# Designs tried in a protein design chat: miniprotein binders against q96jn8r1131to1294. Part 23

Target 1, 164 residues: q96jn8r1131to1294
Amino acid sequence: TLEFLENHGKNILLSNGNRTATRVASYNQGIVVINQPLVPQLLVQVRIDFLNRQWTSSLVLGVITCAPERLNFPASACALKRAAWLLRGRGVFHNGLKICEKFGPNLDTCPEGTILGLRLDSSGGLHLHVNGVDQGVAVPDVPQPCHALVDLYGQCEQVTIVNP

## First folded at step 3 (miniprotein)

Design tC8
Fold by ESMFold2-Fast, scan of step 3:
Structure tC8 (fold): chain B 164 residues (1-164), chain A 83 residues (1-83)
Amino acid sequence: as target 1 above (164 residues)
Amino acid sequence: SKEEELFKRAEELAKEALELLEKGDYEKAAELYLEAAKLALEAGNPELAFEYALKAIWLAEKSGNLELLYEAIELLRKIEEEL
């Protein structure tokens, strides 16, 4: 049973048994984390429910390797300067440093209804899945344990956890 | 505070810019988003400045105003240095 942790960004409201996250204000303070570590072959998926076109950038997703239950979240995931591997727009970022210029589709342009997934392969490679299609390895050799993170930034105001 | 006043003004300008965008006035919307981005940066909010600068770039490109486009690109470059 996958759920979002009760520790989350200030603008988040959880509903549907902590499986839906809604950002109720502004454009930031929207970080949520899945309640169990990503272990190899576990596919964690979220569906984009609502986009507010007032903003230009959209959701960020990735993993953190620190314990999330009591973490004091920054205003946006990209402000994390340690223990973070993030997918934003078309880029891949490690602790705020862009390590890949163009990977997969542009996350800023994914429409409502898109299902985004994160999975570790048997070699520790982090994969992005888009509508069930594996985009390949975004990050090799992710340290474990790690936790799936979604930042409901900008356009993305609501996501729901979807089982495979 | 001065920062709170700048932030509030930036949000007001962005709201006006969105209304102009919805009416198809790309050039004026770009001008207001560019000003909103400058105020957001001055208020110490580079994330918000980045969002507004991106809208200014997109709208300036749509308007065909190259001077405004390059001014917005230069501002985005400065904002990225703060992120």
Scores: ipSAE 0.012, ipTM 0.381, lowest interface PAE 9.1, mean pLDDT 87

Design tC9
Fold by OpenDDE base, second read of step 4:
Structure tC9 (fold): chain B 164 residues (1-164), chain A 83 residues (1-83)
Amino acid sequence: as target 1 above (164 residues)
Amino acid sequence: SKEEELFKRAEELAKEALELLEKGDYEKAAELYLEAAKLALEAGNPFLAFEYAWKAIFLAEKSGNDELLEEAYELLYKIEEEL
């Protein structure tokens, strides 16, 4: 069963059998990691449940290749400087550096109810899915094992892991 | 150590609370999470205390116990000062 790990950002409250993450304070400290590592053809999806319009920006989605159980989370995913491939806005980032300017839809403008998914293909490429539609390879040849990461940042206050 | 004992007890209470929650006893579960939060704070783990306090708040609200809800919020505010 896919769940968020108990090791998470300081402002996160887990519920619904650890399948729902809610940021209950401020605009940051909202990083969560999914327990099972990504394996080829496994589609991991989260739904944006609630947005708070008083903040700017929104969730960050990606993967980490370090051990998530022992990770000391920074206030935001943007501060991850190692073992991180992230989707923010329309950009793709590796260890804090932008490696792609425009990819897929703008995550900062995805409305409530949007379902975002991550999937590794047989070649190790990381795919982004939006409402079930494959947007293509965001990151080629991602190291394995890796874990899906969601940063409930800015407007994004709640997400839930959903089945494909 | 004293802190280790407190931490262990907090986790035990949280586990019991979860069991009660599954049985639908929201009020009792909230009480246990509240106690767990207090112990976690005493154990020097404000982050864990924070999590337990919010769980207490959530369940207290579901149970309709306003007194418990208020107590949980008061504890939360104290915890936040240490985060």
Scores: ipSAE 0.000, ipTM 0.186, lowest interface PAE 11.2, mean pLDDT 90
Fold by ESMFold2-Fast, scan of step 3:
Structure tC9 (fold): chain B 164 residues (1-164), chain A 83 residues (1-83)
Amino acid sequence: as target 1 above (164 residues)
Amino acid sequence: SKEEELFKRAEELAKEALELLEKGDYEKAAELYLEAAKLALEAGNPFLAFEYAWKAIFLAEKSGNDELLEEAYELLYKIEEEL
């Protein structure tokens, strides 16, 4: 079964059998990682449960290729300078470098109830799914093993893992 | 002191940025808030740097200047290390 790892950002509280992550303070320190590696064709989905409009930015999601079980997470996922491919707002980032200007919808504007998914295709391409719709390949040739990461940044204070 | 001079300059830039914002020049206002945030951080005031950096992010986004937006986020991540 898919769950968030017990190793997470310091402002995270896990509940609902480690399937719901809530950021209980501030706007950062909200990184969570899925317990199973993202293998080809596995679709990992999270639902946005609660947004706080105080902040301009919202959640970030993507993959990391380092072992997450005892990783010391930075305050923000986009501060990762190694082993990270992340989607923030309208951009795709590799180790802090923007590699695509406009991919998929603006993540800063997704409303409560939006279901966001990550999937690797058979060629190692990382796909974003939004409310069941495949947005295409955000990142080609992701190294494996890799792990799905969600950063409950800014507006996004709660997400829950959901089944297809 | 050097810190006092940096702080004063940051506040002057933030004032200029506000005047530009009132005139609808979002891009130039974002540039000045970003510079103000850098000076505030150097002056040892990460909370003020944080406030200016977020103003720069908001205004850079309004202006459509993606390069400026990314520069502002990069500074925000540095400021977060100090908080």
Scores: ipSAE 0.190, ipTM 0.602, lowest interface PAE 4.4, mean pLDDT 89

Design tD1
Fold by ESMFold2-Fast, scan of step 3:
Structure tD1 (fold): chain B 164 residues (1-164), chain A 83 residues (1-83)
Amino acid sequence: as target 1 above (164 residues)
Amino acid sequence: SKEEELFKWAELLAKFALEYLEKGDYEDAAELYLYAAKLALEAGNPELAFEYARKAIELAKKSGNEELLKEAEELLEKIKEEL
């Protein structure tokens, strides 16, 4: 079954059989990674459980191609220098470079209860799903193996892995 | 060119750093400025790299992250060799 890895940002508390991640302090140090590689056709979904509107930016979602089990995570996913593809706000980023200005909905404005999904298609394209709706290919030809990553940044203080 | 792409990348990271700075996130802002400095140096712009590295040092000091400060200071010395 899908779970968050025991290795995570220092402000994270895992519960519900490691399927719920809560950021218990500040606005950062909230990176979590799914316990198994994102293989083609596997849909990994998380639900936004709690938003603290004290902050303006919200969660970041994406994939990383390095082994996450012993990785020293930075304070935020945006600081990753490795082979990371990230969705933040309306942007798509690869290694800090904004490769798309406007993709899918603005992640900074998704309400509590929103279900966000990541899936690789058969050609290695990374798809974002929002409440079951495929937003299309955010990133083509993602290297494998890769791992789904969620950064509980800013507003987003809790997410839970949900079944498709 | 590769240099043009690296320069764009450096500019985007610096822009991102300003967003974190706005929120008082000195550690993340310092990390992004450090990254921007490395890319500006690789792009052949040591003047811009120097500016970003200096910002990274200032913000790393504010964050209290000794490891990040050390990395930023080491990069600044490397940048000075190219000026």
Scores: ipSAE 0.000, ipTM 0.138, lowest interface PAE 14.6, mean pLDDT 82

Design tD10
Fold by OpenDDE base, second read of step 4:
Structure tD10 (fold): chain B 164 residues (1-164), chain A 83 residues (1-83)
Amino acid sequence: as target 1 above (164 residues)
Amino acid sequence: SKEEDLFKEAELFAKWALEWLEKGDYEYAAEIYLLAAKEALEAGNPELAFEYARKAIELAKKSGNEELLKEAEELLEKIKEEL
């Protein structure tokens, strides 16, 4: 079963069989990684449970290609220097650098209840899904194996892994 | 320590922001300076946070992104409370 790894950001509290992540302090140090690597053609989804409107930025969603069990998490996913492909706002980022300015919906404005998904296609393309709708390829060729990463940043205070 | 790590991240963000500023992307540079300011504040360095926030405000104005400007200004006010 899919769950978040015990190796996570310092402000994260896991619950619900490690399927729910809650940031219990501040606005950062909220990175979590899903235990199983992404399997091609299988959709992995998380639901935004709670938003704190004190901040404007929201969650970051993406993948890492390094071993998640040994990762020393920075306070923000934006500070990952390598092996990271991230979606923030409407942008796509690789190792902290913006590689696409406009992709899909703005993650900073997704309301509570939004279900965000990641799926690798047969060509290694990483797709974003929003409420079950494929938004297209965010990253055309992702190294495998890779793990889904969620940074509970800013507004986003809780997410839950949900079944497709 | 936690504060040391946050400080390093703040500096890293500031470096990246400068690089993007040199590329002419004012909006993204502003966003990154905003992150730098937040991390500097969390690191217990409100003076540095203030500088980064000012940069974010300046560049947000240049970019025309009103939402980003508003956020940067609000952060600046929070930083002032810590000075």
Scores: ipSAE 0.101, ipTM 0.532, lowest interface PAE 2.4, mean pLDDT 91
Fold by ESMFold2-Fast, scan of step 3:
Structure tD10 (fold): chain B 164 residues (1-164), chain A 83 residues (1-83)
Amino acid sequence: as target 1 above (164 residues)
Amino acid sequence: SKEEDLFKEAELFAKWALEWLEKGDYEYAAEIYLLAAKEALEAGNPELAFEYARKAIELAKKSGNEELLKEAEELLEKIKEEL
């Protein structure tokens, strides 16, 4: 079954059988990673449970190609060097560099209840799904193995893994 | 202090931007200064955000990347609203 790994950012508390992640302090230190590699056609989905409007930006999601079980996570996913492809706001980023200016909806404005999904297609393209709707290929040719990552940054203080 | 800890991430991004600036990559340095500015703004320091956004604008101009320059200028306008 899909769960968040017990190795996570310092401000994360896992509950609901490691299927719910809550950021209990500040605006950062909120990285969580799914316990299984993102294999082609596996759809990993999280629901936004709680947004704190005190903060200006919101969650980041994407994939990493390094082994996450013993990784010392930085305070934010955008600080991950070499091994990360991330969706933040309206942009797609690889190791801090913006590689696509506008893709999908603005993640900073997705409301509570939004279900966000990540899936690899058979050609290694990373897809974003929003409330069940495929937004298309955000990143082509993702190296494998890779792992789905959610950064509970800023406004997003809680997410829960949901089944398709 | 807690405030100094909050600004640590913005400072780490700024240090990373300096590494790329030393390599002569103005475009990448500007991108990372934008991350530093956004981090400073999120942490509640619009003055520091303004400083880093200005650096991003300067380096984006040197890079010749018009899209990046526009993004940096838009962020600076948002930061000004918080000052």
Scores: ipSAE 0.266, ipTM 0.640, lowest interface PAE 3.3, mean pLDDT 87

Design tD2
Fold by ESMFold2-Fast, scan of step 3:
Structure tD2 (fold): chain B 164 residues (1-164), chain A 83 residues (1-83)
Amino acid sequence: as target 1 above (164 residues)
Amino acid sequence: SKEEELFKLAELLAKWALEYLEKGDYEDAAEFYLYAAKLALEAGNPELAFEYARKAIELAKKSGNEELLKEAEELLEKIKEEL
């Protein structure tokens, strides 16, 4: 049973059995983390429920390799100082450093209803899935254990965990 | 008018930004200035929006939040088109 952790950014409200995350204020403080480690072949999926086009940037997806239960989350996932691999726009970032210029679709332009997925392959490669389509390996050799993270940044004000 | 209401709200948010700045909360201060800038622009006051956006940029740099900085810089470019 996949759920968002009760430890989350301060602007988040969890509902629907902790499967829906809503950012109720501003554009930041919207980090949520899945309650189970992302083990190989587990596909974690979220659906974009609501976009506020007042903002320019949108959601960030990725993994963290530190324990999330008592993390003091920064205002944005991109400010995580260590142990973070993130997909933002078309870029892939490791601890704030851009390591890939163009991977997958531009996350800042995904419409409401888009289903975004994260999965580790058997070799530890992190895959992005978009509407059921595997985009390939964004990050090779992700350290384990790791946890799936969604930052409801900017335009993205609501996401819901959906089953495959 | 709606513009007067937006203007007053922008001024209130800028006041809150200053209170957060006084506490040393640079990120929250930058956020409130950014919001104030957006409302001032919507209210038809690009001069005020420019002032708030500049402050948001300065404080976003101090906060280390690159995304907040980019958002503030993008807003500043939009504001310049209205000046």
Scores: ipSAE 0.000, ipTM 0.104, lowest interface PAE 19.5, mean pLDDT 81

Design tD3
Fold by ESMFold2-Fast, scan of step 3:
Structure tD3 (fold): chain B 164 residues (1-164), chain A 83 residues (1-83)
Amino acid sequence: as target 1 above (164 residues)
Amino acid sequence: SKEEYLFKLAEEIAKLALEELEKGDYEEAAEWYLEAAKFALDAGNPELAFEYARKAIELAKKSGNEELLKEAEELLEKIKEEL
């Protein structure tokens, strides 16, 4: 069963059998990781539950290829210097460097109720799904094993894992 | 510290913005400065974030991308709250 890992950012509170993550303070320290590695047949989906319009930026999602169980998470996912492929705003980032200018919708403007998914295809391509619609390959050739990561940054204060 | 990593990341992203600016790609440069501003704010440096956001606004205007301009202007207002 899919759950958020117990190792997470310090502002996170897990509930609903570790399937709901809430950021209870500030705008950062909100990184959560799915407990199972992404394998080609697995679609991991989260729903945006709460948005706080006090902040401008919103959630970041993507994958990390390091072991997450003992990772000391930085204040935001984009501070990860190694082993991270992230979707933030309009861009695709590898270890904090923008590698694609405009991919899919602007994540900073997705409303409450939006369902965001991550999936690996058989060739190791990372796909973003938005409300059930495949946006295409955001990142080719993701190394294995990798784990899905969500950063409840800025506006996004709560997400829940949902079934496909 | 995590704040030092974010600060270094903001600086490195800003260097990419300068590279795109030199190539005449105003839209890409504005996007890079916008991201640098976000990292600088996360690093606890709203003064640097303000400077990057101002550059993003200037370049977004030159690019003609109205959505990017709006995003940069909204970020600048948030940065002002931290100053």
Scores: ipSAE 0.000, ipTM 0.147, lowest interface PAE 16.7, mean pLDDT 81

Design tD4
Fold by ESMFold2-Fast, scan of step 3:
Structure tD4 (fold): chain B 164 residues (1-164), chain A 83 residues (1-83)
Amino acid sequence: as target 1 above (164 residues)
Amino acid sequence: SKEEYLFKLAEFIAKLALEELEKGDYEEAAELYLYAAKFALDAGNPELAFEYARKAIELAKKSGNEELLKEAEELLEKIKEEL
């Protein structure tokens, strides 16, 4: 079964058998990581449960290729300078560098109820799925093993892992 | 398809490098050209990788960042093996 790891950002509270993550304070310190490596063809999905429109930007999704169990998380995922590929807003980021201006829908505007998915294809390409629709390859040839990461940043205060 | 995507990625990062260079941020421009060179090499285009790595070296020297310069020089040697 897929769960969020107990190692997470300081403002996160895990519930529902570690399948729901809630950010209980501020706008940051909300990084969570899935407990199993993202292996090819595994679709990891989270549903946006609650948005606080006091903030402007929203959640970040992606993968890290370092071991997550003892990682010292920064305040936001985009501050990761090592082994991180991230989707934020309309951009794709690699180790803190913005490498694509416009990929898929704007993650800052996805409403409550949106299901976001991450999947590796057989060539190691990272795909984003939005409400079941494959957006294409956001990142080619991700090194393995890698782990799916969600940053409950800004507006996004709660997500839940959902099964297909 | 994969090599085509990596090539487009390298070109996009090089465009970002040029924008930073135009702002006078030599260190950021050098770092971006270094990444562009890595992706160009992975895309199977060592000629383009060579040009980006040379720009990274030039700009790293102007920035005074010795670690970045060393990394760019090491990448250039690796690229030469593919040419």
Scores: ipSAE 0.000, ipTM 0.098, lowest interface PAE 20.7, mean pLDDT 83

Design tD5
Fold by OpenDDE base, second read of step 4:
Structure tD5 (fold): chain B 164 residues (1-164), chain A 83 residues (1-83)
Amino acid sequence: as target 1 above (164 residues)
Amino acid sequence: SKEEDLFKEAEYLAKWALEILEKGDYEYAAEIYLLAAKEALEAGNPELAFEYARKAIELAKKSGNEELLKEAEELLEKIKEEL
C-alpha cells in the first residue's frame, strides 16, 4: 500500500497508517516521500486536508530520483538542487531551475479538499492530475525509479494519500 | 540545533539566489531571497533576515511581480518587529 516514508521533514507527524502527514510546527521542514516508486500508469494522489492562512505559499509536489531513505531533507523542497522535479505555484522546476512558467492550476491557491495526483505515462512523462482530471505532461522523460514527494510548506499543514 | 540548521540553510539559499540572479532571473532570485529571509528569521537572526528581505524587495521590483513585492514588504515589517 502507498504510505509516507519514516524518513521525513522534522516538523512532520505521520498518522493514519502513515497515509496522513501533518506539519505540526512553523511553516517548513515538511517534506514527505511516498514509499513506492512511480511506475507507468500508477496514479498517486494526495488530498489537501488543512490550510493555515497565516502563512504564504503552499505545498510543493514533485518527484525525486535519488534514494529517499538516505535523503537529508532541507527545510523546503525548493532547496533541492539535484535529482528533483517540482511543481510550485504554476511553475515547473528541475534541480531548482524553472523550466516552465505556467503549468496547470496554481498550487498556492488550491483549496482544502483538492486532490492532486502524479502519474507516469508509457513514455516517461510525468502528468499532474487535479481532482481526477489530467492536466497534461508537466515533465517529459523523468528518470526511473522515482518517488513522489510532497512538501507541506506554508499554508499546507496536512495531506492524506487517497485512492483514485 | 534547529536554529543552527535554519541559519545554514538561509545562507545556502542566499548564495543560491545570487547564482540565479547571475542568470538574469530576478523573480526567482527574489523568491529564494524571500525564503532565505524567512529561514533567517526563524533561526533567530532578524538582522540577517532584514538583509535578505531587502534583497527580495529590490529584485521583486525589478521583476515586476507585485504579489511577490507585497509579500516581501510584509515580511520586512514583521522582521522590523523583531529588531
Scores: ipSAE 0.024, ipTM 0.402, lowest interface PAE 4.1, mean pLDDT 91
Fold by ESMFold2-Fast, scan of step 3:
Parts: C-alpha cells; sequence; structure tokens
Structure tD5 (fold): chain B 164 residues (1-164), chain A 83 residues (1-83)
C-alpha cells in the first residue's frame, strides 16, 4: 500500500498509517516521499487537507531519481540541485532551473480538497492530474527508478494519500 | 504587461527568499536569491539578475557558507558580462 516514508523533513508528523503528513512548525522542512517507486501507470494522489494563508507560496510536487530512504532533505524541494523534477507555482523545474513557464494550474492557488496526482506514462513522461483530470506531460523521459515527492511548503500544512 | 510577465518567476523566487529571510535563515535565503538571479538572467533581465545576485552574496557571507558565496560571486561575474 502507498505510504509516506519515515524519512522526511524534520517539521513533518505522519499519521493515519503514514498516509497523512502534517507540517507542525514554520513554513519549510516539509518534504515527504512515497514509499514505492513511481512505476509506469501507477497514479499517486494526495489531497490538500489544510492551507494556512499567512504564507504566499504553497506545495511543490515532483519526482527525484536518488534513493530517498536515507536522504538528508534540504529545507525545501527548490534547493534540490540534483536529480529532481518539480512542479512549483506556475512552472516546471529541473535541478533548480525552470524548464517550462506555465504548466497546469497554479499550485499556489489550489484550494483545500484539491486532489493532485503524479503518473508516468508508458514512454516515461511525467503527468500531473488535478481532481482526476490529466494535465498532460510536464516532463518527458523521466529517468527510472524515480520517487514521488511532495513538499508541504508555505500555505500547505497537511496532505493525505488518496486512492484513485 | 509584457515586461512584468517576462520576470514573474524571478520575482516569485525573490518574494519566497524574503519569506525565508524573515525567519532568519540566511543560508537558505541566499540559495533562493541565487535561483532568482539565474531566472532573471534567463528571462533577459541582467539588471534584475545583478540585484538578486548581490543579495545572495550578502546573505551567503552572513551564513558562513563559503561554497555558496563562491557560486554567487561566479554568477555575478557572468551577469556583469551581459550588462
Amino acid sequence: as target 1 above (164 residues)
Amino acid sequence: SKEEDLFKEAEYLAKWALEILEKGDYEYAAEIYLLAAKEALEAGNPELAFEYARKAIELAKKSGNEELLKEAEELLEKIKEEL
């Protein structure tokens, strides 16, 4: 079954059988990773449970190609300089550099209850799903194995893994 | 405007760095300002890139991270070539 790894950012508390992640302090140190590699056609989904609007920016979604079980996470996914493809705000980023200006909805404005999904297609393209709707290919040819990552940054203080 | 649209991502990163700075995390704020400078340079605004790189250098010095300071100083030299 899909769970968040016990290796996570230091401000995270896991609950509900490691299916709910809550950021209990500050605005950062909120990276969580799914316990299984993102294999083709597996749809990993999280629901935004709680937003604190004192912050401007919100969650980041993406994949990493390094092994996450003992990784020392930076304070934010944006600081991952290697082996990371991230969807943040309005853009798609690879190793800290913007590779697409405008893809899908603005993640900084998604309301509570939004369900966000990540899936690899048969050609290795990374797809974003929003409330069940495929937004298309954000990143072509993602190296495998890769692991789905959520950064509970800023506004986003709680997410829960949900079934398709 | 067209000009506003061109560097919105750099501005977004700089605002994010300000949030980090407010929390007193100089090292992380310097990293995000460095990313903002790179985005501004890629968007074709070396003047804005210069401002963000200068902030990154200042904060990297306060953080004591010599590797980050070196990276920021190297970026500033590249930006000067585009001015």
Scores: ipSAE 0.014, ipTM 0.236, lowest interface PAE 8.1, mean pLDDT 83

Design tD6
Fold by ESMFold2-Fast, scan of step 3:
Structure tD6 (fold): chain B 164 residues (1-164), chain A 83 residues (1-83)
Amino acid sequence: as target 1 above (164 residues)
Amino acid sequence: SKEEDLFKFAEYLAKLALEILEKGDYEEAAEIYLLAAKMALEAGNPELAFEYARKAIELAKKSGNEELLKEAEELLEKIKEEL
């Protein structure tokens, strides 16, 4: 059973058996991590439940390669360094470098109800799925073990883990 | 070129840091300015790197994060060697 870890950003409240994450304050401190490693072919999906239009940017998705159970999360995923590969807006980022200019849809404009998925292929490539559609390889050769991360940043105040 | 890509990314990070700063998060803004300074330095623009590192130091002081302040001060010393 996929759940969000109890270790999370300080503005997060978990509910629904730790399958729903709500950011209850501000625009940041909203990082959550899935409770098991992202192993090849496991599809982890979250649905955008609530967007607050007071903010301009939205959620960030990605993977982290350090152990998440005791990690002291920064205020936003974009402050993570070598341990993270992140999809933000239209870009793919690692260690503060933009490694792909335009990949998939703009995450800042995905509406409520959008289902976003992360999956590793058999060669270690990280895939983004949007409403069930594979967008292709965002990051090749992701180091393992790695864990799926969602940063409820800006507009995105609530997500829920959904089954395929 | 790699230098041009790093320069553009540094400018993007600086704009992100300004948005974060307008929301009142000094610590996060300082962290992003520090990253922008590193990217500007790698892009071969120590003048821009200096400006971003100085902003990171100011914001780190306001945040009370002494570890971040130390990292930003160390980077500023490296940038001064390139000026």
Scores: ipSAE 0.000, ipTM 0.144, lowest interface PAE 16.4, mean pLDDT 84

Design tD7
Fold by ESMFold2-Fast, scan of step 3:
Structure tD7 (fold): chain B 164 residues (1-164), chain A 83 residues (1-83)
Amino acid sequence: as target 1 above (164 residues)
Amino acid sequence: SKEERLFKIAEVLAKLALERLEKGDYELAAEFYLIAAKLALRAGNPELAFEYARKAIELAKKSGNEELLKEAEELLEKIKEEL
């Protein structure tokens, strides 16, 4: 079954069989990674459980192509300068550089209960799903293997892996 | 007062921006300074708003985020009108 890896940001507490991640301090150090590679047609979904409106920005979703089990995570996913494709706010980022201005909904405004999904198509295109609706290809031709990453940044203090 | 509350929030955001800067997170540091500048301006402190906006511009340039840079530059022009 899908779980968050035990290697995670230092402010994360895993519970519910490693399917729920809670950021217990501050606004950062909240990176979690799914325990299985994101292979074509696997839909990985997380539900936003708790938002703290004290903060401005919210969660980041994406993929990394480096091995996550022993990775020393930076304070935020956007600080990853290699092997990272991320969705933050309305933008798409590759290794810290914005490569698309507006894709899908603004992740900083998604309410509690929103289900966000990541899926690779047969051509290696990374898709974002929002409440079951495919938003299209955010990133074409993602290198394999890759791993789904969630950064519980800012407002987003808790997420839970949910089945399709 | 409302002014005191806005100032207090701006100060907290500036501290968070400094923490992000120390971690090498230029874009997030710029974003926090930008918000701190907006709140300082609303709190009636354009001098402090100017300082925060300058920091936001510097860090937005380092981050390569063109939209953030544009927003920070536009805010700085607005702040200059209040000086």
Scores: ipSAE 0.000, ipTM 0.080, lowest interface PAE 21.7, mean pLDDT 84

Design tD8
Fold by ESMFold2-Fast, scan of step 3:
Structure tD8 (fold): chain B 164 residues (1-164), chain A 83 residues (1-83)
Amino acid sequence: as target 1 above (164 residues)
Amino acid sequence: SKEERLFKIAEWLAKLALEFLEKGDYELAAEYYLIAAKLALRAGNPELAFEYARKAIELAKKSGNEELLKEAEELLEKIKEEL
């Protein structure tokens, strides 16, 4: 079964057998990583459980290609210096730099109940799924191994891993 | 099309690689050229893929990152099969 790793951002509390992540303070320090590498054919899905609209931006999701078990997480995922491919708001980011202006829906506007998925295709392309709908290839040729990451930033205070 | 999207991303990553090269960050520039080469190859443009991979090799050597160099050299051999 998929779980969030015990190594996570300082403001995270894990519950529900490490399948629910709650950010209990502030707007940052909310990075969580899935316990298994994202391999082709594995669809990792999280549901947005709670949004606090006092904050402006919302969750970020993507992959990292470094080993996450002992990683010292920065305050936000977009501050990762290397090995990070992220979907944030209106764009795709690599190592903190925007590499695509517009892909899929705006993640800052997804409501509570939205199910967001990450999947690698057989060619190493990273796909975003929104409520079961494949949005296409956001990032091609992701290096192996890679790990699915969710940053409970800003509005997004809780997510839960859900099965397909 | 999928090929058009891959090509545009490859071109954008090559531009980003050049920006890092201008700042003296050889390792990051090499990484971006390597990814651009992979995308150009998948987009059906082995000539452009070859140019980007050659640049990635050059910059990986300057960076001292042996794993990145090995990956770029392996990609260049794969690209040569398409030419």
Scores: ipSAE 0.000, ipTM 0.155, lowest interface PAE 16.0, mean pLDDT 83

